# VHH binders against o75319, part 303

Target 1, 181 residues: o75319
Amino acid sequence: GNHIPERWKDYLPVGQRMPGTRFIAFKVPLQKSFEKKLAPEECFSPLDLFNKIREQNEELGLIIDLTYTQRYYKPEDLPETVPYLKIFTVGHQVPDDETIFKFKHAVNGFLKENKDNDKLIGVHCTHGLNRTGYLICRYLIDVEGVRPDDAIELFNRCRGHCLERQNYIEDLQNGPIRKNW
Short names: E, the ipSAE of ESMFold2; O, the ipSAE of OpenDDE; V2, 0.75 times the mean of E and O plus 0.25 times the DockQ between their complexes.

## First folded at step 21 (VHH)

Design sa14 (framework vhh_h_nbbcii10_fgla; at its last look DockQ between E and O 0.56; V2 from the best seeds 0.00; counts 0 for: pae E 5.5 > 2, unsure alone 61.7 < 65)
Fold by OpenDDE, look of step 21:
Structure sa14 (fold): chain B 181 residues (1-181), chain A 125 residues (1-125)
Amino acid sequence: as target 1 above (181 residues)
Amino acid sequence: QVQLVESGGGLVQPGGSLRLSCAASGFSFSYDRTFSLGWFRQAPGQGLEAVAAISGSGRSTYYADSVKGRFTISRDNSKNTLYLQMNSLRAEDTAVYYCAAKYPWLDSPSEYDYWGQGTLVTVSS
């Protein structure tokens, strides 16, 4: 169906580029069929996503979709030039090692192939906050060696919303480093 | 592990038709739109030739001039399978046909990162 996700309207559609990284987080864009249930100013479509990114003088080079459903939009709604990767990620629970690895692998691959540009890795779940924040922070911590609190603070500041799930925060702050291979 | 397995090859008369299939495993056509898929062929005594390609999204296609208008590349995401519909076959289409996948995230010296074992197509009267 095309029901609006719970609390979806409460979150900023697009965050800011995370300084020192290629990451940008956003909430899930909704395809046109959802617009009838939204006020014009609430609408956030795939097209709107790209417009907002452009307004920031940035360009998406990859979209990683962490939602656990396909009802929000179709890959066909994206430009041909922007690759799309879906990693089904269950909400509310800390992502498993496989999910973390898939995310890391995608990011690392992108960075290796995009050394000659400054395109961004767009990451989203439903709200573009908890799952998105966890995996981005997990990457920064495990791969880039960033202090957990610094990673979390950076993400929160750039997303414009703070991670909400205590289990995610706890795992990031005190959990073990996850395998990178 | 990514695997590509071709099928559908065989003997056909000139002017006939054949459909090749490439069953892919190790990645999902539906969820991974970062790669491209292609068909290649190698005729006896000749080098490898690109025949057709399709983007990860499935919206862009490429055809060699020699097969344009006769061959159609397509994919079925639900079956994770790539196809090559070959119509109006000619003797010069005789070759081993290979399915290949190109992953942009891999640092590979080759154009395509994964290859099938190939399927033989023989066009002869």
Scores: ipSAE 0.409, ipTM 0.722, lowest interface PAE 0.9, mean pLDDT 93
Fold by ESMFold2, look of step 21:
Structure sa14 (fold): chain B 181 residues (1-181), chain A 125 residues (1-125)
Amino acid sequence: as target 1 above (181 residues)
Amino acid sequence: QVQLVESGGGLVQPGGSLRLSCAASGFSFSYDRTFSLGWFRQAPGQGLEAVAAISGSGRSTYYADSVKGRFTISRDNSKNTLYLQMNSLRAEDTAVYYCAAKYPWLDSPSEYDYWGQGTLVTVSS
């Protein structure tokens, strides 16, 4: 339906690019049908996403959608020239190895094909926080060798909100390195 | 897991037509716009030849010179299916036809990552 996701209004729409990486995180954009329940200043559509990225002097080269549902917006609401990938990611649980592998594989493919530009990978779940932060940090830790606490701090600062799910935080800090890319 | 399954091959007379289909699973044409798709063929005793390709966005197409004007690549995102319409068939079009998908991250960017099992097209009197 048109139900505004719980607490969605409480989060900044788009974070800042994460320095030293190709990532930017944001909450799920909502197609026009959701706007009946939003004040004008609360709206955050796919078009608004691209406008906000452009205002930061950045360009998206890939959107990775981590939501487990298909109801928030349609890929056809995005520019035809921007690659889009949905990775169905169950919330509330640490993502499984297959999900982590698919995320890493997509990021590595993007970096290879875009080594000669500075386009960003946009990543979102519903709020752009827990699943998004986990997978970005998992990539930075496992593939880039970033220390867990440094990855988490960087994500929190650039997203503008802290990771909330303790099981995700604990897995990032104390869980095994996954060598699955 | 990505899988590609071809169908629609068979025996056809010169000048005839066939439509090949490639059913994809393990990714969605609607939700995965990172893959590009193509058709390849291998005639008896010959190497593999690229026949046609279509980009992940669907905006760009490629055709080998030998098939331009006779073959049309297309796809139906709602059915997750790639097509090759082959018209004005000739004896030299006889080959096993393969559907293939290219994922953006490649150690060898000239290679496709996923392949079907092939479907035989025979053009003869």
Scores: ipSAE 0.068, ipTM 0.534, lowest interface PAE 5.5, mean pLDDT 88
ESMFold2 (binder alone), look of step 21: mean pLDDT 78; pTM 0.793

Design sa15 (framework vhh_h_nbbcii10_fgla; at its last look DockQ between E and O 0.56; V2 from the best seeds 0.00; counts 0 for: pae E 4.6 > 2, unsure alone 61.2 < 65)
Fold by ESMFold2, look of step 21:
Structure sa15 (fold): chain B 181 residues (1-181), chain A 125 residues (1-125)
Amino acid sequence: as target 1 above (181 residues)
Amino acid sequence: QVQLVESGGGLVQPGGSLRLSCAASGFSFSYDRTFSLGWFRQAPGQGLEAVAAISGSGKSTYYADSVKGRFTISRDNSKNTLYLQMNSLRAEDTAVYYCAAKYPWLDSPSEYDYWGQGTLVTVSS
C-alpha cells in the first residue's frame, strides 16, 4: 500500500552534506500517491528531494536505497543522470558483512568515477537515520580511519537527528573493524 | 561475484539475423542501475571494438557507427539478461562477441570491470 511509514513525519527530509565527505542523508522520498495523506508542508517527493539538494548548492551523483521495498518510489522516475542502487539492509540488527561490503564497494566505485566533480552520494533508508547512519559511519571508520565517536557526531549533526538504535551505536564504538574488500 | 555468460552465437548467412543473450549474475538489473552494460567484438587479426552499450536506466544507448541502424541493444530486467539483436549481417560482422559490465559508463575495453567468455558469430555462405 501507500501507508505513510511509521514516524516518517517526525524526521527532517534532508540533512546537510557531511563536511570532508561526499555523503548526504535523507529519509525515503514518497511518490505522489502518498501525498493525499500529507499536508503540503509534509510532502517530500523525489522532485522535492532534488529541489532541496539544489537549494544547498549541491548535486546528487548516486542514490543508495537501503529499504526493503519499492513501494515508496520507483527508480524509473529518478533523473537518468543519477545512478541508483538498492542494498537490502536488515533493520533492527547490525548489518551483516555482505551488506557492509556492498555499501563500501558502491561508495568506492562512486569516488573513483566522480573524482573530477563534487557530486554527492545520497543515502536513505526509511527514516534516513539508523541504517543510513550506521553504514555511513561504518564506511568512515573502516575506510577513512575516522574515530567512531567522531563519525557518529558528524552524522548526527549533519542529519539533524541522532542515531537511535543502541546496538548500532555499540557496534560502531566497540565492534570489530570490518574488512574493506 | 559478477558473472556474465553469452549465448546465441553461430553461423548465419549474409543479410541474416541473430540474437545474442548475456545472462548476468552477482548483481540485479532491477536493483542496481549503476552498471553500464555493453557488447564488444574482436574480429580475427583485429583489436577489440565496442559495439553497443546501454545505461543502468536502460534509456541511453550507444552504437558503433559500423552497426548503427542494424544492431539493437536491449535488456530484460526480470530475466537479468542483456540482448544484442543483429540484423542485416555482413561478413565483416564475423567476430567473437563479448558481454561486459562497468560502473557506470561505457569506456574503452581496458576500463570495463567484468567480461564474459565470448560467443562466436560467423557470417558466411
Scores: ipSAE 0.156, ipTM 0.607, lowest interface PAE 4.6, mean pLDDT 88
Fold by OpenDDE, look of step 21:
Structure sa15 (fold): chain B 181 residues (1-181), chain A 125 residues (1-125)
Amino acid sequence: as target 1 above (181 residues)
Amino acid sequence: QVQLVESGGGLVQPGGSLRLSCAASGFSFSYDRTFSLGWFRQAPGQGLEAVAAISGSGKSTYYADSVKGRFTISRDNSKNTLYLQMNSLRAEDTAVYYCAAKYPWLDSPSEYDYWGQGTLVTVSS
């Protein structure tokens, strides 16, 4: 259906590029069919996403969709030049090793193939906060060796909202490093 | 593990039609739009020739000049299957046809990373 996700309106549509990384987080864009349920200023479509990214003088090179549904928008709504990858990620629980691995693999692959540009990895779940923040931070911690608190702080600051799920935060701060294979 | 399995090859008369299928597994057409897919062919005594390709989004297609207007490449995301509709077949279309997939983020010396076993198409009167 076309019902607006709970609390979706409460979050900034697009964060800022995370300095020192190629990550940018945003909430899920909604296809045109949702617009009838939104005020004009609340609308955030795939087109709006790209416009907002452009306003930041950035360019998306990859979109990783962590939502567990396909009702929000279609890959066809995106420019062909921006690859789309969906990793079904269950909400509210710490992502499993397979999910983490898929995310890491996608990011590493992108970085390897995009050394000659500065395009961004756009990551989103429903709100672009908890699942999105966890996986980005997990990558920074496991792969880039960033201190957990630094990764979390960086993400929160750039997203404009703080991670909310305590289990995610605790896992990032005290959990084990996840396998990269 | 990515696997590609071609089917639909056979004997056909000149001017006839044939549809090839490539069943893909190990990745989802619906959820992974990073893959490019293509058809290649190798005629007896000749090298491998690109026939047609389709982008991950399905919006862009490529055709060799020799098959333009006669062949159509398409994909069905629900079936995770690539197709090659071949019309107005000619004797020179006789070849083993291969399905191939390219994962853009894998290091590979080849243009395409995954290949099927091939299916033989013979056009003869």
Scores: ipSAE 0.332, ipTM 0.682, lowest interface PAE 1.1, mean pLDDT 92
ESMFold2 (binder alone), look of step 21: mean pLDDT 77; pTM 0.788

Design sa16 (framework vhh_h_nbbcii10_fgla; at its last look DockQ between E and O 0.80; V2 from the best seeds 0.00; counts 0 for: pae E 6.5 > 2, unsure alone 64.5 < 65)
Fold by OpenDDE, look of step 21:
Structure sa16 (fold): chain B 181 residues (1-181), chain A 125 residues (1-125)
Amino acid sequence: as target 1 above (181 residues)
Amino acid sequence: QVQLVESGGGLVQPGGSLRLSCAASGFSFSYDRTFSLGWFRQAPGQGLEAVAAISGSGYSTYYADSVKGRFTISRDNSKNTLYLQMNSLRAEDTAVYYCAAKYPWLDSPSEYDYWGQGTLVTVSS
């Protein structure tokens, strides 16, 4: 169906680039069929995503979609020039090792292949907050050696919203480092 | 597990046409557009030759000079299948044709990470 995700309107559509990283988080863009249920100023389509990124003088080089559904938009709604990767990620639960690995592997692969540019890794779940924040922070902690609190603070500041789920925060702060490879 | 299975090979006369198919499994063309797909061929007594390639999104394509204007690579996301339309076939196109997938995120020493078993194309009068 085309029902608007719960609380979707409450979140900023696009965050800011995380300084020192290639990450940018955003909430899920919604395909045209959702527009009839939104006020014009509430609309956030795949096209709007790219416009907002451009307004920040940035460019997306990869989109990682963590939503657990396919109803929000189709990969075909994205420019063909931007790689798209779907990692079905269950909400509310700390992502399992496989999901974490897939995310890390994708990010590392992108960075390896995009050393000659400054394109961003766009990451989103439904709200672009909890699942998105966890996996980005997990990467920064496990791979980049960033202190958990620093990673969380950085993400929250750049996304414009704070991670909400205590289980995610607790796992990031006190959980073990996940296997990278 | 990623698998590639070629089909459509056979005997054809010079000037004829043939369409090869590569059924892919283990990943989705629609939801993983970070990969590239390609066709390779090996003629008797010769080495492996790249024939054509296409990005996961279909945005970028490559053709060997020897097949430009005659061959067309395409993919159908709904069928998760790669195609090679071969027109104006020549005797020198005789070879085993292989489908291959490349994943940029994988640290692989080979150019392509996954290969099919191949399908034989024979062009002869």
Scores: ipSAE 0.369, ipTM 0.721, lowest interface PAE 0.9, mean pLDDT 92
Fold by ESMFold2, look of step 21:
Structure sa16 (fold): chain B 181 residues (1-181), chain A 125 residues (1-125)
Amino acid sequence: as target 1 above (181 residues)
Amino acid sequence: QVQLVESGGGLVQPGGSLRLSCAASGFSFSYDRTFSLGWFRQAPGQGLEAVAAISGSGYSTYYADSVKGRFTISRDNSKNTLYLQMNSLRAEDTAVYYCAAKYPWLDSPSEYDYWGQGTLVTVSS
């Protein structure tokens, strides 16, 4: 199906750039076929995403899609000049080491290739919150040395919603530093 | 492991056409649009020459001056395959042709990080 994800309407479409980082988080954009079930003001398409980023005077340089499904939109719905990477990330569990490694590898590569511009890494899962927040915070903690509480507070403020899943929060606060690059 | 395998080379007369294919494995063109993909060639006794390239997004292309208007690079995401359509072939196009991929997240000393083993194209009357 084309069913709207549960509680998707309850989340702000796009957050704000996280200061001191290259990250911006958002909920999954939905292709046009989903718009049959949405009021006009509820719509958030791939085009709407890019318009909202431009309204913030920012530009996306990479989209990392953390959803485990392909049904929400196709990469073809994106501008041709925006790199796109899907990292299949299961929900309900702390992401495994391979998933964390893939995310860190993609971010590190982007930063090296884009050090002479200010383009952003857009990260989303279904709601742009739990999986998205976990992996962004895991990167900031493990790679940038940010304190767990500071990473979580920065993400929550800039996303406009707080991380909800306690197992993710507890792993970020109390778990070991991961040795992935 | 990222792997690239070329095919479609052979003997062709001047003025003829040939289409090279490069089957990719170890990443998906649909799910990973960060690789730049390209074709290079090496004629007998000559150095390596960049022929054509296409960005991961598919929007940006590059062609060497010697092939502009005659060669077309393209990709088919559903088949995970890069193509080089070569038209109006000339004797000087004779070379081993290599498919290559640039992964921008690796610190590579060259423009391209992954290479196929090559396919021979001979243009001869």
Scores: ipSAE 0.030, ipTM 0.534, lowest interface PAE 6.5, mean pLDDT 86
ESMFold2 (binder alone), look of step 21: mean pLDDT 79; pTM 0.805

Design sa17 (framework vhh_h_nbbcii10_fgla; at its last fold request DockQ between E and O 0.62; V2 from the best seeds 0.00; counts 0 for: pae E 4.1 > 2)
Fold by ESMFold2, look of step 21:
Structure sa17 (fold): chain B 181 residues (1-181), chain A 125 residues (1-125)
Amino acid sequence: as target 1 above (181 residues)
Amino acid sequence: QVQLVESGGGLVQPGGSLRLSCAASGFSFSYDRTFKLGWFRQAPGQGLEAVAAISGSGGSTYYADSVKGRFTISRDNSKNTLYLQMNSLRAEDTAVYYCAAKYPWLDSPSEYDYWGQGTLVTVSS
């Protein structure tokens, strides 16, 4: 199916770089087959993503795709100069420890490889909000020692939308810290 | 979990061609475009030599000077397989050839994290 994801039109395509971090969040880009159901101004393709990043004077060095499906776009629709990693992340529930570990491991590896440049890690799920915000904040809390409220506030402001799912917010604020990655 | 299995080695006359394959399992070329892949070889009585590699991004390739223009590294993501096309083979290409992979985010002191068992290529008359 070419069905536009529920509420996808309601979200800004791309956020802003999160200051003091290497993260930028966005909603899932949609390949051309989805555009039949979109007004021209609603389109947000893989090409549009990279144009918007360039408009911010930024450059992506890694895309982490958190969607639990392969229907939105193909990795070959992305420039070969940008590494791509898919971490299948179940929605609607706090990601399990294996998913959190994979995300942390990918971020840490990127930071090592890219310590001498300023490229960004682009992270998306379907809407670029709940799963994306949770994993970015979990990383900042567990690995960088950022206070939960500060991580959430930074993500919300830079994404341009607030985290919506209460179970994610509660786990970030009051749940266990996973210091071992 | 991660496995690399080479095949396609054998005896070839000088000037001949062989195509080596490396079937990967435990990770996906399609989903993990962050990985680096390479071919290494070890001639009798010698250490390991890097032959060819593909960078973790950008489709960049590396070839040892001794094989440039004769060998081509490639991959087929649908089969999760890395290839080495070897043309214009010479006696000095005789070696055991190894497939190797590295995830950029793995903390490892070695250059590559995963290795195959090797496939023998013998070039002689």
Scores: ipSAE 0.235, ipTM 0.636, lowest interface PAE 4.1, mean pLDDT 87
Fold by OpenDDE, look of step 21:
Structure sa17 (fold): chain B 181 residues (1-181), chain A 125 residues (1-125)
Amino acid sequence: as target 1 above (181 residues)
Amino acid sequence: QVQLVESGGGLVQPGGSLRLSCAASGFSFSYDRTFKLGWFRQAPGQGLEAVAAISGSGGSTYYADSVKGRFTISRDNSKNTLYLQMNSLRAEDTAVYYCAAKYPWLDSPSEYDYWGQGTLVTVSS
């Protein structure tokens, strides 16, 4: 259905590029059918996403969709020029090793294939915060060797909202490094 | 996990047409638009030749010079199927045709990661 996700309106549509990375986080854009339930200033469509990214003088090279549903928008709502990858990720629980692995591989593959440009990896879940923040931070910690607190702080600052889930934060800070490929 | 199954091959006369299909499973064309898809062929006594390719999003295509203007590569996301429309077929198009998929996000040196079993196309009068 066209139910607006709970608390969806409370979050900034798009964060800022994370300095030193190719990551940008945003909340889930909603297809046109949701607009009738939103005030004009609350609307955030796939088109709006790209406009906001452009306003930041950036360009998306990949969208990783972590939502566990397909009702928010369709891949066809995105420009054909932008690769799209959906990784179904259950909310509220720490992503499993397979999910982490898929995310890491997607990121590394993108970086390998996009060395000649500065396009961004756009990552989103429903709110673009908890699942999104965890996986981005997990990558920075496991792959880039960033200190957990630094990764979390960087993400929070750039997203404009702080990670909320204590289990995610604790896992990032004290949990084991997840194996890479 | 990922599987590709070609079909549509057969015997055709020169100047005829044929459409090959490649049914893909193990990934979704719609929800993973990162896969690069392509057709290859191997004629008797010859090496593997790239025929056509299409980007994951379908936004860009490639054709070998030998088939340009005669062959068309396309994909149907709803059917998770890759196609190769072959028109104005020639004797030299006789070959086993293979469907292939590349997952760009995998750290692999391979041009393509997954291959079908192939389907034989014979062009003869």
Scores: ipSAE 0.392, ipTM 0.732, lowest interface PAE 0.8, mean pLDDT 93
ESMFold2 (binder alone), look of step 21: mean pLDDT 79; pTM 0.802
ESMFold2, fold request of step 22: ipSAE 0.151, 0.228, 0.145; ipTM 0.610, 0.660, 0.596
ESMFold2 (binder alone), fold request of step 22: mean pLDDT 80, 80, 80; pTM 0.815, 0.813, 0.814
OpenDDE, fold request of step 22: ipSAE 0.351, 0.321, 0.369; ipTM 0.702, 0.684, 0.716

Design sa18 (framework vhh_h_nbbcii10_fgla; at its last fold request DockQ between E and O 0.68; V2 from the best seeds 0.00; counts 0 for: pae E 5.0 > 2)
Fold by OpenDDE, look of step 21:
Structure sa18 (fold): chain B 181 residues (1-181), chain A 125 residues (1-125)
Amino acid sequence: as target 1 above (181 residues)
Amino acid sequence: QVQLVESGGGLVQPGGSLRLSCAASGFSFSYDRTFRLGWFRQAPGQGLEAVAAISGSGGSTYYADSVKGRFTISRDNSKNTLYLQMNSLRAEDTAVYYCAAKYPWLDSPSEYDYWGQGTLVTVSS
């Protein structure tokens, strides 16, 4: 259906590039069919996403969609020139090793293939916060060696909202490093 | 598991046209637009030759010099199918044509990770 996700309106559409990384987080853009349920200023479509990214003088090189549904927008709503990867990620629970692995490899693959540019990895779930924040931070911690608190702080600051799920935070701070293979 | 199945091969006269199809399964063109796709061919007594390639997003294409301007690689996400439109065919285009896919997120030394069984194209008067 075309019902607006709960609390979707409460979150900034697009965060800021995370300094020192190529990550940018945003909430899920909604296809045109959702617009009738939104005020004009609340609308955030795939087109709006790209406009907002451009306003930041950035360019998306990859979109990683972590939502567990396909109802928000279709890959066809995105420009053909932008790679898109769907990683179905269950909400509210710490992502499993397979999900983490898939995310890490996607990021690493992108970085390997995009050494000659500065295009961003756009990551989103529904709100672009908890699942998105966890996986980005997990990558920074496990792969880049960033301190957990630093990774979390950086993400929160750039997203404009703080990670909310305690289980995610605890896993990032105290959980084991996940295998990269 | 990823599978690639070629079709569309056959006998054609020089100057003729043919369109090859590669039906892909095991991954979605729409939901995983990261797979690099390509066509290869092997002529009798010859080695494997890269013919054309297309990026996962479809934004970049590559053509061998021997087919440039005559062949067109494309993909249909809705059908999960890769195509090779071959125009102005020549005798030297006679070969078994293979579809291939590369998952760029996998750290593999192989240029392509998955291959079809091939389809024979014969260009002869």
Scores: ipSAE 0.384, ipTM 0.735, lowest interface PAE 0.8, mean pLDDT 92
Fold by ESMFold2, look of step 21:
Structure sa18 (fold): chain B 181 residues (1-181), chain A 125 residues (1-125)
Amino acid sequence: as target 1 above (181 residues)
Amino acid sequence: QVQLVESGGGLVQPGGSLRLSCAASGFSFSYDRTFRLGWFRQAPGQGLEAVAAISGSGGSTYYADSVKGRFTISRDNSKNTLYLQMNSLRAEDTAVYYCAAKYPWLDSPSEYDYWGQGTLVTVSS
């Protein structure tokens, strides 16, 4: 049960803040029990996440966890000052409208409550790439009016890895605008 | 559908203690740590008074001046339960106590979105 997620080592732990947005993406942090299978430089714990964010001179104000499991870390392992929200997101299909709406609702609420600061929304799935990239881009397209290709390029550049799931990319490029409320 | 159910009220002498519980359903304290949770009370002939509140993460607490140092709010995320430990009770603490939850990103004239049914606490000789 403490097996490292497939291909998890292949991805940078934390991306960079996406300019003009409040988003930062990262792969799932792994609690200490996973570290027996990792070299020291490969470790990426909840504490390591917050250290890396601080090193970027940034602060998290919300973590949105898109995974379908609780085995990687417990919300109790996070600093008590940072709200946490899990949105169960199916990993091999385009997220449904309810999932997209929950994500938009959480982001919009955060932005309103945090309009007087510059805290970031941290978003992750297992690898911080496909589900994470899809929902961030969907928000930018539907709510902020960003062109699909521009949203995808921005995410890829700041995450440091390209979106790989073609069905996600096609839905972002060709799919309809989803409802915002 | 969010529901809150209080328990633990009753009759107690001045100087005594009670622990109120609020069982939540319809959302998970573990999966959604964004809700602000609180306790309110209403004494006979008076309006609602905020007694204590705790942030969704559990890192920030608030207490009314009248209960500070005597009451402690806490939460157990694994049991989905909010608590109010009331020590050194006084006659003026007599009231119906309500558990409440607020989704922090709603704009509403009401401070809290979800309310329990209340549990009566009577402090008397």
Scores: ipSAE 0.244, ipTM 0.646, lowest interface PAE 3.9, mean pLDDT 88
ESMFold2 (binder alone), look of step 21: mean pLDDT 83; pTM 0.847
ESMFold2, fold request of step 22: ipSAE 0.155, 0.082, 0.110; ipTM 0.611, 0.550, 0.589
ESMFold2 (binder alone), fold request of step 22: mean pLDDT 80, 80, 81; pTM 0.810, 0.813, 0.828
OpenDDE, fold request of step 22: ipSAE 0.330, 0.282, 0.316; ipTM 0.694, 0.664, 0.681

